# Ledger of designs, part 3: VHH binders against Mechanosensory abnormality protein 6 (mec-6)

Target 1, 343 residues: Mechanosensory abnormality protein 6 (mec-6), of Caenorhabditis elegans (o01811)
Amino acid sequence: DLNKRVYNHTPGPCRVLTDNYKGTAGMTYVESQKRVYITLGYGRAHDLKTKTGIAFYKTNRTDGRSQQEMYDLIEMTINWNGYEYKKEFIPTGIDSYSSSNGRVLLYVINAHPNHQCIHFFQIVESSKLNHRKAICDPSFSSLQDIAVVGPDRLFVTNMAAFGRGWAQILEFSLQTGQGAVYYYDGSKLSTAASSLIAPTGIGYDAKRRILYVGSMIRESIFAYKVAKDTTLELLYEMMLLTSPIGVFVESKTGDIWIAAHPVIHESAWHYTHPENQNIHSPSQILRIRIQEEGNSWVTTEPYANDGATISASSSVVFTDEQMLIGSSFGRLLHCDLTHSYIT

## First folded at step 10 (VHH; from D_7S9Y with S56D S103E)

Design G_7E56D
Fold by ESMFold2 at other seeds, look of step 11:
Structure G_7E56D (fold): chain B 343 residues (1-343), chain A 121 residues (1-121)
Amino acid sequence: as target 1 above (343 residues)
Amino acid sequence: QVQLQESGGGLVQPGGSLRLSCAASGFTFSSYWMSWVRQAPGEGREWVSSITQSGDEKYYADSVKGRFTIARDNVKNTLYLLMDSLKSDDTAVYYCARDRWSEGYEEFDYWGQGTQVTVSS
């Protein structure tokens, strides 16, 4: 919708965690560590000058840190183990797997226009990553997001057949259904769903074995049942009337958080001119609580902004009454939730 | 040769405390995650706790969280497990294990001989 209005509101006090990178595109929450990992520097894929990397935010407010340290980001160092293409690393979509022993694996999409890959990392010390391997399939043209369902077992969204340019714009305008969800089983890549229209964010509810996949153009979330053999069965579609970009599923409740772009043409303009300070894209965060699977759900909107404070929200994490919002080209926000239960 | 030697086990009353130690030699101790694993009579091995190379991250099984504390001294090449509020269910042989996580594998490659902990009223 070309004429959708956006009215600013927050769920409580908000603050900027960082403004130092052109993009804070992806986030994942690791409960065993009480950390949110954030990918940094997506703007480099759109020719902006920025450093790239991965950092984390500590969510524990009672761990004895000072008030100043409470909002610090800690940047990770990467041991690439001789990986040849390390200079072509532009991290975006991210997810994790935690074993019962506290060991954590990170899985990160590389959004470099000419090196679309899934990178596999181990967290080996507080701020160190070991690179294990990369999967760089020829079918990867516009990888967006990743959902982990087990160690080295994951789904990824590929948004379009054309990775950029006017061909991609035409593809979206025609709604040709050239997107896919791929599945990696630990050794082989396969197509789990095909003919999708601009799939974007993806999130997995492990308790219910439901995979949620956003469609930017259809303005919907599709829910898939994940069978034991990891095949996907479409269950239903939740029409959002806004373009979902990032999906986060709360592990304890199954509530679904969505980073969305309510005005898709402003989002498109922002993505083509990310350096222009006068071109904003509204940012919206939705929370969906399923009351009866497939039949009823309640949607609330904890956050909305016309783009002046944060443009093009791309990811969201909620934990410990805190909400973090990442953006494709800009700042990372943190909000305390003080009113979400009354809206 | 890699050597791990546990000590500090014994008989203790419920609610009591013990400190286990594991002396390490034959490898660069500070380069490895270290773990405690226990085995009760007639049962499989159960992971108890792990600690990163520098000790900056510590992890615990839910059954011991809040009661046990893992620690390491990289100068003395010694791993510790401080056990408080012991329960009869904590009765087991406790093993010190070298963790291959830093080498990219989710497995333990060297084990100590174990030390018996018995919690009995």
Scores: ipSAE 0.196, ipTM 0.642, lowest interface PAE 4.2, mean pLDDT 86
Fold by ESMFold2, look of step 10:
Structure G_7E56D (fold): chain B 343 residues (1-343), chain A 121 residues (1-121)
Amino acid sequence: as target 1 above (343 residues)
Amino acid sequence: QVQLQESGGGLVQPGGSLRLSCAASGFTFSSYWMSWVRQAPGEGREWVSSITQSGDEKYYADSVKGRFTIARDNVKNTLYLLMDSLKSDDTAVYYCARDRWSEGYEEFDYWGQGTQVTVSS
């Protein structure tokens, strides 16, 4: 929408957690550790000079840390175990699996244009990851996000048949529907949904067994029932009138948080010129509470910015009355939620 | 051939302490998570504790937190369980197990023969 405007607001006080990376694109919350893991450096996939890696933010604000330490990010060290392509690592989509005894696996999408893969990590120390394997398939052209449904069992979104360039632009303009959701069962990759129009963010509600998939071009979230045999049954579409990029599902309530780009042409311009400080894309965070599955839901907007403070929001996590917002090329924000109508 | 041999069990009074050992051979010990699992009379096996390859992260069942300590010695290829403040509910056969968590599975592929721990006044 060429006439769409964004009115800035926040759910409470906000602060920058980091501005040192060109991109803080993906996040996942690990409740057993009270940590948010953040992927760093997505801008390298768009030719920006930046360090890449994974860091975490500790969400427990009563653990005795000082006010200076409260908002620190701690960078992870990766033991690649001799993996040949470790220098071609641009992490973006991320999710986790926690065992009943607190052991944690991380699953990370590599957005490197020449090495589209899913990387499997163990957390083996407080700030150390052990690389187990990578799954790289010729069909992976534009991997976006990942949702874990069990140990080494996961869904990923592949946004388009063409990974970049003029072919992808034509694909989106014609709305050809060549995106897909793939499923990995621990040994084999299969297609879980096909002919999708620009699928992006993906999130899983384990209690209700519902997989939510964003469509950037349709400006919608699709809800799928995940059957016991892992097939997907489309339940309904929630029209958002904004382009969903990241999806986070609260484990206790099932509320759906969405990082969105409300003005798609400004987003497109930002993605083609990410180095230009005068070019930015509005950032929006939505919260959806399902009242009756498939029938009604309530949408609120805890955060919106015209792009001056944070551009191209790509991920969101809510926990412990805190909200984190990641962005495709820029800073990571933290906000306290103090307005009762949002919580 | 993977072999795990437990030792150090015995009869102890409530509040007492024991140190279990598990000698490992036939595999690269330092490459695997290791776990202790116990089985009380007439019950199924219950996970007790796990330790990472280097020993820098340790995990405990709620029933033993603060009382049990897991450790490993990768030079001697030996897994340990120090049990303090023992209760009658801790009476069980304790097994050393090679943990498949390193491969992304919540399961154990090799087990020791077990060592009996009996807590009785």
Scores: ipSAE 0.016, ipTM 0.442, lowest interface PAE 6.2, mean pLDDT 85

## First folded at step 11 (VHH; from G_7E56D with S102T)

Design H_6T
Fold by ESMFold2 at other seeds, look of step 12:
Structure H_6T (fold): chain B 343 residues (1-343), chain A 121 residues (1-121)
Amino acid sequence: as target 1 above (343 residues)
Amino acid sequence: QVQLQESGGGLVQPGGSLRLSCAASGFTFSSYWMSWVRQAPGEGREWVSSITQSGDEKYYADSVKGRFTIARDNVKNTLYLLMDSLKSDDTAVYYCARDRWTEGYEEFDYWGQGTQVTVSS
């Protein structure tokens, strides 16, 4: 593991959708709109100079747009409705809830070191967000990702007791279980799982009622059954032998896509020196298909890169034979999966 | 005092067309999503269509896509539903509803009295 090698390969032709932001950390797919929403500017939480915001990519390739427009990102305008701390907004983890009448809610983690919150938005026009509220609890020390199970009902991961610095490094080295999954029921925040070791990505399979939670240090995905009362029952652990950062669950198949860091010590250097263009962290995307729940699964690796093309992959979305890869401090990548493999 | 007043219902033959109107007063009409909801005899209310504040996005139930068109006139404070290719299954009371979406709620808070649409078989 300490001497891992990463061999570059892609599932087909890839291109850069944007390189204009220091971070394209989080993504969510809204099937009713055929849009992927992307959070921009995570690097500002690590003192990089970058614009922050939310944009979307339109996945429908048959809607009559030209080749010049086909890969555009469209930035969202935010109506903050007088929110006092709007300048402290560094969006990262994101998820959505859609109803059949076209209404979409977005839920976004603010990773600002001094203002960790969950922000609640409505999509109210083609490219406009209406801010409803923010939930900012003292327990939010290192929020990572969010999974929505209903309107205003969501789980969030909090990775560690310490938000950054040497104390957090020591915490991870000792593998202390100081991480948690919190649940918001629409009015109150509660602890859904505690004593977790570096929980990161989180994804929900609504049809099976299974919540998947990554553990960066254990290099595993934990699967929880979500009961009717929203309590979590641990079902099993899938050992990946790589550090999961982002989790995406296909709504139709239940297949699990994971953005991972396969070389954890290179990831650690990248996160502590994100401004250094010569320090990279390899990027890996896994796809897991469950064969027998809890007992067997098939893992494939659609994408891997030594960090030269995209460093520190943090999120993934798959839809319509397209794959998008977000990164903690860098570019957003798009790949076609129907093309012959080219590495 | 919010008021919604539907009009334009009536009897029409299958394949025919009809235009419903809803006059709004007592609130800032252009600040709200507006919706049409219908109720057939003995059944629950069924969402038909919704439109954004400016009218730039329009949404339809699968049962009416391609046949119905929602529109609004923010100067006249009027919501419209243009119904083409009507079927007997479209027979219902049609209600204009103020949508709380812009306030963060997935519900309707004010309704009109309804207008009857009857498509004869």
Scores: ipSAE 0.014, ipTM 0.477, lowest interface PAE 6.7, mean pLDDT 86
Fold by ESMFold2, look of step 12:
Structure H_6T (fold): chain B 343 residues (1-343), chain A 121 residues (1-121)
Amino acid sequence: as target 1 above (343 residues)
Amino acid sequence: QVQLQESGGGLVQPGGSLRLSCAASGFTFSSYWMSWVRQAPGEGREWVSSITQSGDEKYYADSVKGRFTIARDNVKNTLYLLMDSLKSDDTAVYYCARDRWTEGYEEFDYWGQGTQVTVSS
């Protein structure tokens, strides 16, 4: 770890989609719309001055837009329907459920230090969301990410018993295992897995009914079978030797994309001093293809950066030969996957 | 009293075109998603297309994508379906339907009486 170095590389040409927010932490792909939704402003949870909100990127390159327009982000307008705590909204983890006939639901984690909740939205226009409800529970101390398994049925990760500060740092140093995965069944919240060590990113493979949960401290991905009654059965652990933060599962292939921090002590310093522009954390994106479930998989690294271009990568989406990388406190990147070993 | 009245159906040769209209009254038309749904003989209803309140997004079933165009005129309170490159498989009764999505429900609550589209020989 002490002599660990990051060698920069990309899967093809990359560009910055936005640098206007302190954090582009979470993303979800909605295939029926050909859109990636991005949460903006996570840095406010760490006292940075930034606007918060939700935006989307359109992945369709053949819709007649100009080259410049193809990389635009479009900010969503939220109709809060009178929700009284709307000013305490710091969106991070996000996932979606595509219903019938163009109807799409978005589920968003609110990472506000004193108002951690899961917010439920409907997409009702191209750039408009209707807020339906929020689920807030005293057990929500450090919500990180969300995976949807059906309409209003979802798993969320809670990283630690303590939400911040020295107590959380001590908790991680001792590896006490105070993290959890919670399940919401549409009416009731329950604990799906407990005694986890710093669970972070979470992703669901609907075809195989496998839930992948990252552990930042163990530097691993845990694979759970999701039973018909939605109980979790641990299948195996994939050791990554890097700290997973975000998880994305390709719907067609089941390939697992990981946004990871290869130097965890540098990421810890970045999270405690997010305002310091001289403190960076390396960013890494892994792609895992399962060859034999539980026994063999192939890992490749489409992207790595020492932190100068993008620091503290927190989310990744891959679709249509495009990769987007979100970060906890900074910019959003877009890369084309055009590299060929034989050119 | 919500009213939806379809028109523009008829007999068309394969490869032909047809424009369906749906006149809406008795509700605030611009506040709702609107949809076209069709029913072939002896089959259940099949969703064809939907359009958002302002018309800024349009959605199509895979079977009609690229051939059909949905549109709306919120001044005239009218929903349209422009059907091109018609095939015999498009033969059905076409219904205009009001979607309750913006009210928080995943359902259609009002339907027109339908207009017959027949594509033959």
Scores: ipSAE 0.518, ipTM 0.814, lowest interface PAE 1.9, mean pLDDT 87

## First folded at step 12 (VHH)

Design J_10L (from H_6T with E106L)
Fold by ESMFold2, look of step 13:
Structure J_10L (fold): chain B 343 residues (1-343), chain A 121 residues (1-121)
Amino acid sequence: as target 1 above (343 residues)
Amino acid sequence: QVQLQESGGGLVQPGGSLRLSCAASGFTFSSYWMSWVRQAPGEGREWVSSITQSGDEKYYADSVKGRFTIARDNVKNTLYLLMDSLKSDDTAVYYCARDRWTEGYLEFDYWGQGTQVTVSS
């Protein structure tokens, strides 16, 4: 809708955690560590000058930290173990796997236009990553997001056959359905779903074994049952009437949080001119509670902004009465949720 | 057959020191990362320290940084943990564990029998 208007509201007090990077695009929550990991620097994939990396935010507000330390991001150091293409690393989609022995693996999409890969890391100390391997496949043209279902077992979305430029624009206009969800089983890559129209965010509900996949152009979330053999069965489509970019599933409730772009043409302007501070794309966060699978759900909107405070929201995490919002080219926001809006 | 045998535990006073050893056999010791993991009574297991195949990188949990030192001898196939400035919170069974990092997995796949460390005032 060309005439949509966005009315600003928040779920409680909000603050900027960082605006020092051109992009805070992906996030994952690791409950055993009480940390949110954030990927930094997506704007470099769009030729912006920015540093790239991975940082974390500590969600425990009562751990004895001083007030000056409470909202710090802690940047990870990466031991690349001799990986040749480390300077082409532009991290974006991210997810994790935690084992019972306290070890955590981190899986990160490299969004570099000419070197799209899935990178496998091990978190070793509080702030160190060891690079294990990268998987790069010729079919990876526009990787967007990743959902982990087990150690080294994951789904990724590939949005289009063409990674950028006029060919990708034409592909979307014709709705050719050349997007896909790929599955990596720990050794081999396969296609889990094909002929998709602009798949973007992806999230997994482990308790229900349901994979949620956003479609930017259809303005919908598709729900798939993940079979024991990891094949996907489409269950239903939730029409959002807004373009989903990021998907977060609460592990305890199964509630689905969506980072969305409600005005598609303003998103298009923002992505074509990410350096222009006068071009904004509205940011929207939805929360969906499933009441009856496939039949009914309740959608609320904990956050909306016309783009002035945060533009082009791309990821969301909710935990410990806190919400973090990442963006494609800009700021990372943190909001405290008040009880008045939680229900 | 993979075997890991810890030794060197005991009773020590707060502020004291101990050296743990782990004798390894049944595999190519120098091809694996090795780790120490501990388990206090009534608690889950806690990672303590890890060391790379050659010993050129060493990693520590925040709770032991600056007090513990991990080392290995690839000729003798032995892993060590030098513990200084011990606290009562360090009381636990300490396990030597083979790290599967070189095989692309996050889990430890073989454990020793453990050695008891007790720090009491």
Scores: ipSAE 0.033, ipTM 0.499, lowest interface PAE 6.2, mean pLDDT 85
Fold by ESMFold2 at other seeds, look of step 12:
Structure J_10L (fold): chain B 343 residues (1-343), chain A 121 residues (1-121)
Amino acid sequence: as target 1 above (343 residues)
Amino acid sequence: QVQLQESGGGLVQPGGSLRLSCAASGFTFSSYWMSWVRQAPGEGREWVSSITQSGDEKYYADSVKGRFTIARDNVKNTLYLLMDSLKSDDTAVYYCARDRWTEGYLEFDYWGQGTQVTVSS
């Protein structure tokens, strides 16, 4: 529907954590550190002028910081260890693996049009990343997001066979199913699922061994059982009637948080003209609680905006009664959750 | 061949002190993070402490912070664990381990034979 309306609401007080980057597209929560890591500068993949990088937000509200410091972002310093293509780095999809002794690995999708890769980092000291390696494969045409299932073991979504332009628009309109989920087992890359229609966000529920994959065009989330040998078995599809872009799974509850674009044609126009201030895409955050796997779930909408405050929401993290919302080309929001009936 | 040889364990009363040593050979000791790991009777292995290649940063499990000090001597190729204010729940076999974190891996790839520490009256 060309006249679909978005009714603005928030789960509590919200503020802008940063507006200094064209894109705060990806986020991951590292519980052992009480940090949300955010990728910055996705807009450069769409020819916007912006800095790129990785920063974190500290979620612990009782760590002795002042009220002014509570909302600071801390930018990571990257030691590239001589990596030749470090200037071709546009970080977007991100996930992590934490060991029991507090060591953390970060895995980051590079969305640079000419250097689509998965970058492997170790977090060292308090705010430094050491680059370990990059996996770049000719099949990577439109990498979107990443879900980690073990150290150096991960799934990534590749949205389309064509990277952009009229060919990609035609591909989506015909629903030809040229997207895929790839699996990296620590040494080799393989296809875990193929013939997918515009796969986007991806999230993993480790307790239940379920991988959730968004489909932008089908406006749904697909649930896959991850077998012991890491092969995927499709379990069911959750129809959302909104285009999922980012997926976050709460580790304790299994609740699924989704950053979504409720008006697909405005989203499409925004992505092709991200520099135009008159072109916005509404932003929506959903929370799904599974009542009976595959049969029954409850959906709530903690956040919605017509695009004036935040356009094209692309990622979400919920922790410690706090919600962060990232966007494809714009600002990063933080909200306190004060309305328990929304959560 | 990589070899790690722990020593310095023994019987000590609560509140006492011990110094553990680990002699390393067969690899470039100064190029690796090193760690101490302990295992109490009938339990799994528990990480205790880690130290960077140069010794400029040291990390401790919450259970031992303020009581244990890790150190290394890159001239003698030796790792140390200085244990103060020992408690009965520190009783365990203590292992010296070569840490693969230097290469960005979470595993320990070489272990010593272990040295027994017993805290009892």
Scores: ipSAE 0.214, ipTM 0.655, lowest interface PAE 3.7, mean pLDDT 87

